# VH-VL binders against b2a6v4, part 11

Target 1, 177 residues: b2a6v4
Amino acid sequence: MTESNILLTGKPGIGKTTVIKRTVELLSCSSTGFYTREIKRGDPRVGFEIISLQTGERLPLAHTDFTTAEDRVGKYGVKAENLLGFLKEINEAMTSNKPQCLVIDEIGKMEFFTPGFHETVDKAFQSSYPLLATIMKKSHKFCDYLKNRGDTDVIEVTENNRDDLPEKLAKRIEEQL
Short names: E, the ipSAE of ESMFold2; O, the ipSAE of OpenDDE; V2, 0.75 times the mean of E and O plus 0.25 times the DockQ between their complexes.

## First folded at step 4 (VH-VL)

Design x06 (framework fv_cixutumumab)
Fold by ESMFold2-Fast, scan of step 4:
Structure x06 (fold): chain C 177 residues (1-177), chain A 120 residues (1-120), chain B 108 residues (1-108)
Amino acid sequence: as target 1 above (177 residues)
Amino acid sequence: EVQLVQSGAEVKKPGSSVKVSCKASGGTFSNYAISWVRQAPGQGLEWMGGIIPILGIANYAQKFQGRVTITADKSTSTAYMELSSLRSEDTAVYYCARSHDWYGYYMDVWGKGTTVTVSS
Amino acid sequence: SSELTQDPAVSVALGQTVRITCQGDSLRNYYATWYQQKPGQAPILVIYGKNNRPSGIPDRFSGSSSGNTASLTITGAQAEDEADYYCNSRDSSGNHVVFGGGTKLTVL
C-alpha cells in the first residue's frame, strides 16, 4: 500500500463514524482504539461519548451538563481525562505483536485537551500498524501536518461515497496486514 | 486549585546525583503530564524532559539523555527528576510544571522551584 | 533543527503597544506558548496556542502566528508588565520542547 494511514475528513454529521464502524466490522483482525457517538435528549444534541472498540466501555467526552469543566468547546464542557484510558490501550497495542488495526475517531479540538494525545497520534502514524482515523476538516497546524504526511491518504467522506467506502477501506487494510 | 510542591534546596558535589520531587496537591496528578524545566543563574528556561504517568511515556531533551531520569509514582501523585554526573554548570533552579498537549505543549501550573547548587 | 529565536530586550512606554516575536521553523507545524517571569518567581502562562488566555490574564495580552513566526502583543502596557517573556513550542521532531532565549521587557 502506498499510504499506511487513512484519514477520513468531511462535513460534521456526514457519517465518518459510521464508515469507521462498518469498516471495522469487515476486518478479520482485531481493532484497537475508539469511536465517538452523539448523546441526545430528544431533538437537542447534548454531548459526545467515546466507546472502546476492544471492551465496549463508554465514557462521556463532552456534555452540556459539564458546567464546571476547565476545558470547553462551544456549549460543551470537555472531560478530556476520560480519553486517557483509551490512549493507553492504543499505546499498549503498538508494543504488542498482535495483527490489528488502530482506530482514532476523532482527531479534533475536544481530544486535543487530553495529555498524550499528540504523542499517541504521532506514534500511531509512524507505526507499522494500519491506522484508520477521522480528522476535523478545519485548518489547524497539527492537523495540516498530519494531512500532508507522505504516508497518509486523506479521503473526504461524502453522501456519494460513504456507503461504498467501508468495503474499499477494509480491503486496503487487509492488504497491509 | 492544583498546586505543585517541590522538595527543598540541595547542595551537591561534582560527580554526584540529585533527585528532586514534585508532589501534586489539591487535584489529580494522573490526568496530566509533568515537565521539568531548569534555569541557571541569569539564564533562560531550558526544558529537560517530561512524563505522562498514565501512558508510561517519558521524553528527554537530547542534551540530558543518559544523565536525566524522570519518573512518577501515581499512588502518591509525585513526579521525580534525577540528574546524575553533576557538574558546576548544573547549578540552577529546577521547576516542575503541569503540562498539556493542546496547541503544541503548554505548562499552566508551576512549582516554586528547587535550587540545586553544585560546588566543590 | 532550528531553535526558537527571540530578541534579548525590548522597551515600551507606559500605555503604548509592544510586540515580542518568536521565530523558528517548528512554528510552521506547532503553535507557540508564552510565559511571563518576574525576578525570583516561577514563570506564569500568558498565552497558549494561537491566542488563548488563561483565567486571570488581562485582555491586553494577545497572541498571533504566521508561518515560522509567533508574536505576543501587549496593548496599553502597564508597569507590572515589566518582566522576561519566553516562548516555547515543540521542536521539528515533535517529541521535544524548546524555549526561546527570552525577551526582557522594560516599561518606561
Scores: ipSAE 0.238, ipTM 0.724, lowest interface PAE 4.6, mean pLDDT 87

Design x08 (framework fv_cixutumumab; at its last look DockQ between E and O 0.03; V2 from the best seeds 0.00; counts 0 for: pae O 12.7 > 2, placed apart)
Fold by OpenDDE, look of step 5:
Structure x08 (fold): chain C 177 residues (1-177), chain A 120 residues (1-120), chain B 108 residues (1-108)
Amino acid sequence: as target 1 above (177 residues)
Amino acid sequence: EVQLVQSGAEVKKPGSSVKVSCKASGGTFSNYAISWVRQAPGQGLEWMGGIIPILGIANYAQKFQGRVTITADKSTSTAYMELSSLRSEDTAVYYCARSRDWEGYYMDVWGKGTTVTVSS
Amino acid sequence: SSELTQDPAVSVALGQTVRITCQGDSLRNYYATWYQQKPGQAPILVIYGKNNRPSGIPDRFSGSSSGNTASLTITGAQAEDEADYYCNSRDSSGNHVVFGGGTKLTVL
């Protein structure tokens, strides 16, 4: 009777990705999808890479060195095509009938440049599989739509709850399997 | 199908340098990293370093820092590995490999190797 | 930096199951990738990620992980499986790649 879709939001750097990673580690089932990690050149952040939970494959999604990229978010050029393979993995997983948790980190501006991203996310929300995702905190038409779904629980990650969330989320997800 | 074509065998004197090339055929380096891995006779695989051609960023194993230089030419889809101050223990087969992560964690395509012999 | 350790040699009877294990601190955080190498040939990718086989790799090959270990399992070893097997991973820093020492598999 609990919502099958869990959206984590919060301020940048609060540890949303960490919560997802720890949750995934606690699950007895496999996880399909990706999480995002910062790329640093020394101290400053220079980009973002996406990592597959299935394969461990890493590809850059955004970077300051992508100067010729048409798609941009702030100082970062976005290589949207690099997300296509990860979306394919999610789409294939949704038809596999394998017990699993779908993971999307993050639903945000950088990912929106990839054709099929919105469709894949929408399908994931409609699927029978548990979904754990992070979503941008700022208002956005698509994001607001997802946050307001009746089958979706939106959780604000804070310093007060981030350490306890993984166990709680893992339990909820396990109950949906 | 993507293949990595490496340059031919080299025979070098101690103290000299060698530069091995690795060209992608049937594909590009655009979304991949190129790693260099060597194998001395009867020994295991040893990661030397890698490069992300799209970014022009190279990283090296600590053992080879200062002695190895890895470069890439995106326009020709060719990566290079130059090893200087050669010594007898550098005698090995040198492989280039494409990886689907930036460091070389996921090497799915390998060159056939380049034999480098260092002898007086 | 971190290292990966493997047994230098293992043996398996034809048709039996063998498990080759790789151990290292970095394996707590990262998958291991497994390569098969036969004499005079370049390594071939056999397992990556949690348990993924590239096209052309027989289904008797599988991967698993536990704690600081990763394992390659061959269920029903064939004569052609005799080879050296290497694991690799990122080191603990995540900035470098390390190989295990390799395991020579003999099929009896």
Scores: ipSAE 0.000, ipTM 0.552, lowest interface PAE 12.7, mean pLDDT 91
Fold by ESMFold2-Fast, scan of step 4:
Structure x08 (fold): chain C 177 residues (1-177), chain A 120 residues (1-120), chain B 108 residues (1-108)
Amino acid sequence: as target 1 above (177 residues)
Amino acid sequence: EVQLVQSGAEVKKPGSSVKVSCKASGGTFSNYAISWVRQAPGQGLEWMGGIIPILGIANYAQKFQGRVTITADKSTSTAYMELSSLRSEDTAVYYCARSRDWEGYYMDVWGKGTTVTVSS
Amino acid sequence: SSELTQDPAVSVALGQTVRITCQGDSLRNYYATWYQQKPGQAPILVIYGKNNRPSGIPDRFSGSSSGNTASLTITGAQAEDEADYYCNSRDSSGNHVVFGGGTKLTVL
């Protein structure tokens, strides 16, 4: 818990994932974790997929076609088990002794259905590794606790700062390595 | 629909060990987090520990650290709780339960319990 | 030691409202979960989080939380609601789970 954790918040579609990706591209070290991308069928959004930063592996997290899924958020069925391999990568990274940045995009409702997500997030925040994550805007006790931690910097992504944030965040992360 | 089936009652002598099993059906076992909770006669519920099989993460309550081992065999979809150095105070019903963590740590599917009696 | 405190017993008249409370510092950061247990049976999940009720649980059961306190409310108590009620939450470290001592509800 010696390093500062960076949590990005902001309205849906503001570009939080783009800030994550651009920041990671500027880092001299490896990044371990995942980012989330919309699945579209033409104009309508039909789901979300998770993509490994290290391997490029893609798996659907939620989709309107997952009609028999046990867990649901709105119109989406959630296959939270698809996040398990990504959480395994993050947990394994935290036992390594090599410079790297941990990335979690997003700390949100769909991801919490995954066994071990809470434990992984908690460990990541307590780790000595830099953490760059996005977090849901809605009130939730654990998320609110994470936002209010003394070792955590919450940054709202806006149209005015999103283009400048990657350079600033990369510099801060490099200083922690 | 997930079901958890536990092994049968055990009678053990002080100083011995007991290993209780919990077999899951109706889902992919590796996608579960499994907790073990015990209840001594007339007493409350007590969390012993839990395992997240796919991540290899096992956590134990401080009181049981060093005496409890929780493991999982993915090929048989079975979780195990082994308690060593048994004392009469370990006489209890031992439950396994599927754990989830959205708006709290909750156990939504419970086994029927395994009675363990420790007597000399 | 028990980090979550519940009163050992409470009574309610048939058809009346009762509130069972769970108190502990960890409840500021983690939601409470509530279970019902009848003699000889495994616990049944009745409420988790702000006010999530699993399928099959009657709508007379509701939950609430404020600060370090979580409450389970039963509106219009029925005879079958007579049972022991337990809360649980993560402990202050977030690494372990802790149960309250349980509340025995008697429906008069």
Scores: ipSAE 0.742, ipTM 0.887, lowest interface PAE 1.2, mean pLDDT 90
Fold by ESMFold2, look of step 5:
Structure x08 (fold): chain C 177 residues (1-177), chain A 120 residues (1-120), chain B 108 residues (1-108)
Amino acid sequence: as target 1 above (177 residues)
Amino acid sequence: EVQLVQSGAEVKKPGSSVKVSCKASGGTFSNYAISWVRQAPGQGLEWMGGIIPILGIANYAQKFQGRVTITADKSTSTAYMELSSLRSEDTAVYYCARSRDWEGYYMDVWGKGTTVTVSS
Amino acid sequence: SSELTQDPAVSVALGQTVRITCQGDSLRNYYATWYQQKPGQAPILVIYGKNNRPSGIPDRFSGSSSGNTASLTITGAQAEDEADYYCNSRDSSGNHVVFGGGTKLTVL
């Protein structure tokens, strides 16, 4: 079986998103999907935003100011609907037949609130496109299914390897195209 | 406040098809998932499938694969469920519901249901 | 195993506490959701996630889970709590949605 799916794991704040971004910068093919970034107000983190790799469009996913949100992770309210357009980009890419790498950062608690996220991720993992994703470390039935797929390589990002991973991953992804 | 308004009751013959509508009002339709759940007389709830209108993707319970088609029209904020090759055991109330996800699947707004009776 | 199992019936005396259970392997990794249904009506959401109550649901309703079992607890049961209660979750594969068979609650 080919290992077309690359899953990055690791502790929060270890640099998984940085590895994603640096890898994508090194790719010669286009990248479709999104990554997440913290939102800061001065020093404190107050939320998270999602950013499209194709368009640069950004929307808040979670924020402390979303005080009336019913969907919550800790102190952050979650606007799950804000991820829907990004999932649409991924689903459309899977039917385009263009050389590209799919990117999903992150498969985690906040994203699971979004209808269609589970289904989009499952379809992306089953597709023939190279996939680069980050995934929460917490045990979860769907996450464990993804990590145990025969076509999936799970790589833990650490302080020791995070600076070397982007070049290795980019070369590996391009070999699949 | 989102409300789901379903089409009226239907009486059908075996072998025919039925198409039930579910119109959302009071909110954005295309940004949510819509599920279809049925309940035969005296029986429990049974998930048939659902659609995420903005994504245009549908998912079906294995039992109904090949007989059910779930679609949505974003311009009218309406979802549809079509069940073909009807049998008497398809007599049930058919509900649409707005579906959401948080480490589990839940339906927070329900339509009133559409009764479909299949008789010869 | 992807099925959710509920006891078909449970009784509680007025004002007493009752626990309705839902059991399945998928509940180790997915929360159970609870619905109340009265005769001739659509279900309504009672509990979702760990222990979230939608607006309008009395605080006598609470949810809990441990291992492969989820529970809906009603403290101080009232006559209007008499209804059928369903749990749902994703199945063991995570690909589909499943409901439990339902529990008829009788308030004596």
Scores: ipSAE 0.034, ipTM 0.617, lowest interface PAE 7.8, mean pLDDT 86
ESMFold2 (binder alone), look of step 5: mean pLDDT 89; pTM 0.933

Design x21 (framework fv_cixutumumab)
Fold by ESMFold2-Fast, scan of step 4:
Order: structure tokens, then C-alpha cells, then sequence
Structure x21 (fold): chain C 177 residues (1-177), chain A 119 residues (1-119), chain B 108 residues (1-108)
């Protein structure tokens, strides 16, 4: 069976998001979903924001200034509810008749706080649409399950492959459309 | 501190339907998952289904597919569970529960609604 | 009920440690969540995720997981811990919830 789901792993800062962005730029179809980027205050990293591939809308996912947040990861307060609109876009995309690639960056601890995240991810993996996602490297039952699915190809991003991956992944995705 | 307030006990005849409500008090649940779980007398907990109102999606346990409908009204912060084609085996306490992060981390529970199906 | 299996009953002496287990293939993929239910009352969440306790749940409750097995441990059981304990998990589709059959804990 051809793996329709592509999961990128790798060390923090290796360039997983860059591989995703370059891959979707090479696609003839549209992409629906989100990617994550760091929020910096000068040199230090103070948070993360999520950005819609479809609309360009940006919302903070986590920040050191979210001192009253109920959910936390390390020094960051997490506003996981900010992912709800993005998950809605992904769920709506899966019922459309439009050729597209689903994108989830990242499947990780902060995102797990969002109601419907597990459900949306499982549906995306089972969908007929190609899925390109990043996933945290650290062991977690849900992540390990996703990595071991028979329809899923797990690729570790390294300095040696990151520049060549976008073209290879775009070709695979185009073959599914 | 949110509480889930459920509608009162029901007595129904076989073949009829019942609609149970679950209202958030002291807050809202539109950004949370809502599950319906039942428990027959002396038996264990059984998940019937759930809804994530903000996403507009509902999922049902296979045993109840075709008989159960779960809906939510964001304007009143109220979730509903309607079960049709009632039989005596449907006699149970029906709970609504708020999902923390998702359906299965149920952190806030209603007190339950007793539904009795008898001739 | 065969999806997640629990022993129907366990006993523990006051002040001693008891472990309640939940087994099923879905536990390889998802952490178990644990609930306490006393007669005539709704269930109460006691452990979620790997080993997280909601506010108000005593420190004597802890969770653990290995392979297809999850455990709820009560260290130094108290009389008020006498209750039914349920685990739950997701099924293989990730969109359905399944409960274990429940374990009745008696504190002697």
C-alpha cells in the first residue's frame, strides 16, 4: 500500500516547517491547515503562533506572557482554543470535492489541549486527501500510534535530506491527486 | 466553575423517543467536547456519542448509530441527546459530560437523567 | 466490554496500597482515563493523560501505563475511596470512546 500520510520528525530547529512550506509551494493544488512559528522578543523565544495556510490568519498558541492560562507546557501558557478555527477548516476541507493537501504542523503536546484535535487528526489520517504533517519526536502513545500506521510514512528531517525533501514529497502528493 | 444541568426524569413507552437536555451553568461549553454516557441499573458506563459544537461534528458509538442524535445550541449553551425506538433495555441513567481536550477526558459531569421505558 | 477489561472486584486494607488495572489493545495507542463513581452519584474524573490529577483529587491517586495495560494506584487507601472505578480509552478509529467494565473497590 502506498502511504498517503507523510509524517515529518526531527530535532527542534532542523527545518521541518521549512520542508512543509516549500513542499506546498510546489503543489498544483491548494493546501488546507496550519503551520507553527516561533515568537521572539529579541533573542529569546517567548512563544509560538499558528498560521492558516488558506487564509494567512495568525493566532498565538503559547506565550510566556499567558500567566493565567489553565494549560501549560514548560514556561509557556497555552491557549489551545485558538486552534479551533483551524481544525474547523481542516474538517470542512475533508467534506469538500476540491483537490487539496491537508497540513498539520505540529502534532504535539500543546495542540493536544485543543478539543477535537485527536478526532481531527484521526479523520485526516483516514481521509482520501494527502496529509503532510510534523510530529513531536518524544514518545507519546497517540504519536507512536500515528507513526506506526500502515498508511503512514515517517521521515526524519536531517541536514542531509532537508533541501531535497520538498521536491520528493510534492511529487508523491501530486500522484495521489 | 461550570456545572452541567440536566433535564428531569422521563417515563416512556416502548417505541417512543426521548430527548434529554444538558445546559452549561456558570460558563459555556461551545469550545469543549460534550459526551453522552449511559448506565443501566447495576451495569457499567456506556458511551453513546459526543459532539464538538464549534466544529459542527458529532460521533456515535456503533451500537447507537441510527437511533441516537446529539445536537448543541451554542446560544443557550445546551446540548441534547435524542434516543428513538425505545426498548426496556434503554432504561438507564443518562449522563452528559464535558470533554477536557477531547471526548474521553470527561472532567465535568451532569448529575444524570433517569429514563424508564415501560409498558 | 471485551474491548477494555477490568477485574470486577478488588479489596484493600485501610492504609495499604491497591492497584486497579485496565487492559486492551487501544491502550497501546491512547492513555487511559480513570473515573470514580459512588452509589447514586455521577462519575468523577480522577486521572487523565499519563498521570495528571484534576484539582481536588488527592495525591494518593496516580496513574501508570505500559504496553496494553493501564493502572490506577491508590497509595494509603482511605474508607472514602470505596467506590466503583472505570477506565476509558478511544477505539482504533480515534472517534469513539470505550469504557472498561468497572472495578468495585472494597476498603477493609
Amino acid sequence: as target 1 above (177 residues)
Amino acid sequence: EVQLVQSGAEVKKPGSSVKVSCKASGGTFSNYAISWVRQAPGQGLEWMGGIIPILGIANYAQKFQGRVTITADKSTSTAYMELSSLRSEDTAVYYCARGYWDYYYMDVWGKGTTVTVSS
Amino acid sequence: SSELTQDPAVSVALGQTVRITCQGDSLRNYYATWYQQKPGQAPILVIYGKNNRPSGIPDRFSGSSSGNTASLTITGAQAEDEADYYCNSRDSSGNHVVFGGGTKLTVL
Scores: ipSAE 0.305, ipTM 0.766, lowest interface PAE 4.4, mean pLDDT 88

Design x23 (framework fv_cixutumumab; at its last look DockQ between E and O 0.05; V2 from the best seeds 0.00; counts 0 for: pae O 11.6 > 2, placed apart)
Fold by ESMFold2, look of step 5:
Structure x23 (fold): chain C 177 residues (1-177), chain A 118 residues (1-118), chain B 108 residues (1-108)
Amino acid sequence: as target 1 above (177 residues)
Amino acid sequence: EVQLVQSGAEVKKPGSSVKVSCKASGGTFSNYAISWVRQAPGQGLEWMGGIIPILGIANYAQKFQGRVTITADKSTSTAYMELSSLRSEDTAVYYCARSWGDYYMDVWGKGTTVTVSS
Amino acid sequence: SSELTQDPAVSVALGQTVRITCQGDSLRNYYATWYQQKPGQAPILVIYGKNNRPSGIPDRFSGSSSGNTASLTITGAQAEDEADYYCNSRDSSGNHVVFGGGTKLTVL
């Protein structure tokens, strides 16, 4: 079966999002989806924001300042509603029938609070579009399901391969288009 | 615990339409898809289509494309399935079910019997 | 017609092991889900994902897959396991949900 889905794993801080961004920069086709970035106040990480690959729109996903949020991961409150517009972009792309790469960074605990996230991810993995995603290392039934799919190539990002991966991934993605 | 409450049994004439409702109680169904599955007497289960309420996007089995409309009303936590141009072959029990990932349906309504007869 | 094929009926003696199969080309790429239905009742979920049981489903139920075939295995079959069993998954295009035709399990 074709391995149209590329799923990046690795230790926290190893550079998975950097691999995503560098790969997308090398693609000749458009990319639809989002990536996450740390929000720092000085040196301490205080949150995470989500950024649209198409529009550059940015919204906080999680932050220590969200003290009244019901949805939480550790010290971070999660504004799950802020991800909805990005999920809508991905769903609309899947109906457009134009060449593109879908990007989801990250499939993890914070994103699981957002209504429709599981369904959007599952549709993306089962679609014919090339998909580049990152996923948390911790065991979770949905994450394990995704990692075990026959059409999915799980690649661990390491210090030894992270600088070489973007060129290899971009080539593979364009070959699928 | 989420329960799905469906509207009552219906008797319809050929050529008419039926609209079956499915109300979530004890929670919200906006985090999941709602699927519609029917079962004719003595027959197997047949997926008709579904909707992801928060995204407002419906998907329909090819067999029913053009005859079925699936909608959701977020304010009432209710999904609807409308089947038009009814035939006697549409006589069945119509279930709604909460779907996760479009593959599994972990909460089912009790079903709505629709009888189509002359 | 269904793109997932199940045998219409299968029998098992009390306490013995039975496998109910579901096959279709799409199962190479999409996992099957299994439902149990007793007469006059809505189906209930018994196996999802590759081999996950919902709370309340006995551990004698398990799932597996190989190639284009998925299987539901009942080890040590009990009288209450007598029911219709359906698999579902995506169809060959990956765009729609489809059910197999169902298998009537008789426990002898």
Scores: ipSAE 0.056, ipTM 0.599, lowest interface PAE 5.7, mean pLDDT 86
Fold by OpenDDE, look of step 5:
Structure x23 (fold): chain C 177 residues (1-177), chain A 118 residues (1-118), chain B 108 residues (1-108)
Amino acid sequence: as target 1 above (177 residues)
Amino acid sequence: EVQLVQSGAEVKKPGSSVKVSCKASGGTFSNYAISWVRQAPGQGLEWMGGIIPILGIANYAQKFQGRVTITADKSTSTAYMELSSLRSEDTAVYYCARSWGDYYMDVWGKGTTVTVSS
Amino acid sequence: SSELTQDPAVSVALGQTVRITCQGDSLRNYYATWYQQKPGQAPILVIYGKNNRPSGIPDRFSGSSSGNTASLTITGAQAEDEADYYCNSRDSSGNHVVFGGGTKLTVL
């Protein structure tokens, strides 16, 4: 039996987002959701931006310059409201009844600050749509809950499998459409 | 269709303990949490805690920490809430509810009335 | 932990629109969930997430959020809508659940 939900985990920088992007490119259907990209100022990473797979819209989610932000992860201030539009896209997509793949990169601490994120994720997992998401590797109550769902396949991305995963994942997702 | 069937009404003395059961019928605990919520007569809803049965991880409201124990038996699809050192203010209807991500509750039991009186 | 606050009571004329509001710091980070409760009955989920209605809930019920507030709106109140309404959410830590004090809605 093929699980409808696929969670990618792995150490930071292993290429989880790359696997997501490449998988999405191989799909015949549309993808709804977002992926996360690092923001660099020269060499150092100074933040993270989220990009819509559907519209291409990009907004900063976390940044060192967000010094007045109440929500923080390490040195980054989090602008949680910037994720709301992306969550709206996902929620609307789940009621559209069109063939599509839902994508959430990442299920992590920064995203947890956004109102409705947890619930949107829960609903996505419950939906009949294929879900491809990345999730933080470290233990977390909500994340552990998701990882242990019976309808979810958890795959650790490594140097050994990251190049082959996109094609494999695309095939699995296509079979669910 | 998942239903939550709770144990019957209880009458307890102050200082004693009560254990309420919540059995899931028509499903398993595989993908959701069970939360416990109580409501004193004429009062509002109060979250006591919850458990993710598949993980065996429970969390509790600070108010009840140390006095409430929530457990689950996956083999019988039954969750339990035990409240000790009962006092008169513990008189309430106790509900179990299915929750997703230990958050929103879409299926509720009918409630168990617990009366604490001398 | 954080608290959620609601007005204890509100009223609405039959067929009119009413908004019940929930306020709390945690609502800046989490959606509110809304429950309807009638006397002698268990609560019923009416709104969750941004604006999701479970099956069986009329479309006159809707949810919204702004800042540290969440609102349940009934557009075209019916007599059967008279009930207590509770909001809940995760607390500021995200690890616990908190309820508002409840709002008694009277339909005039």
Scores: ipSAE 0.000, ipTM 0.542, lowest interface PAE 11.6, mean pLDDT 90
Fold by ESMFold2-Fast, scan of step 4:
Structure x23 (fold): chain C 177 residues (1-177), chain A 118 residues (1-118), chain B 108 residues (1-108)
Amino acid sequence: as target 1 above (177 residues)
Amino acid sequence: EVQLVQSGAEVKKPGSSVKVSCKASGGTFSNYAISWVRQAPGQGLEWMGGIIPILGIANYAQKFQGRVTITADKSTSTAYMELSSLRSEDTAVYYCARSWGDYYMDVWGKGTTVTVSS
Amino acid sequence: SSELTQDPAVSVALGQTVRITCQGDSLRNYYATWYQQKPGQAPILVIYGKNNRPSGIPDRFSGSSSGNTASLTITGAQAEDEADYYCNSRDSSGNHVVFGGGTKLTVL
């Protein structure tokens, strides 16, 4: 049987989010979840924002200007609570009984601070809905567990495959619906 | 600084129910999970369940399924744990705790002593 | 039965290093969290995630994880570290939290 969960990994900046966005644009069904964008000040990255696929709502997840944040990853302060509304949308989608694709961009350190993130991800992987997600490359128990699931296909995004992946993934997701 | 203020000690008869409250003071718990953990005299910590109010998710330990109900009232920043069909083995200190991330319990109430006796 | 196993008691000499262990299959997929509890008090969070300390927790406390085992290490134990230590983690379903049985640390 074909794996129903698609995990994209790869180098920072390789284009994982672009593959997600272009794949979603090709789908005939709705997509529920979020994707992440870098916030830049000139050339250097200063943060990350999360964007709803349903509403286009944008909230910052992390920023170098969040100097009072208790949760931190590298140079970034993290406002993990800003992810809660997006997790609510995903959980509600899983009980809606409507054909759709679930999207989680990214499964990584910053998101792990949010209450309910682990539950939401576990439920999404176990769900009958197609899941398209990005996952951090670095080793972490929860990430390694997800990557090693028998129902999960891990694809490394590279310069060689990134332009062709959206059409291939969209076709695969459409086949599951 | 957020504090969790729990209701006072209770003495209950076997077969009755008890409902313990946990109110956030000096802030809110809306962006967090709230867990309930009990400890019988001289025994270890035991997770009963937790609620993530904004997600509408409540999870209960298998041992307490059907006997425990955890709810939250966002308007009063108060979480509740109701335990039914009480037995002497339910005599314990019941804690509420604010949780974040993967149920990291960083702020704890002082505990509510529940004694079940005839 | 307990899904997470801890030794019930350990001892350490003042100023020496002690390691408290927690073992269970769910620890392959999820990191353990560690709590300290002194008599008559609510627990306090000591270590969470891979090896993170909350603000106010001394740097002598550290965590580690490998396979199905998690450890809390106290380097240079002090008298005030005498307490019960509990680990917790998710169970195999990922939906429930389970605590270890606790380890009583005596500082000699």
Scores: ipSAE 0.732, ipTM 0.888, lowest interface PAE 1.3, mean pLDDT 90
ESMFold2 (binder alone), look of step 5: mean pLDDT 92; pTM 0.945

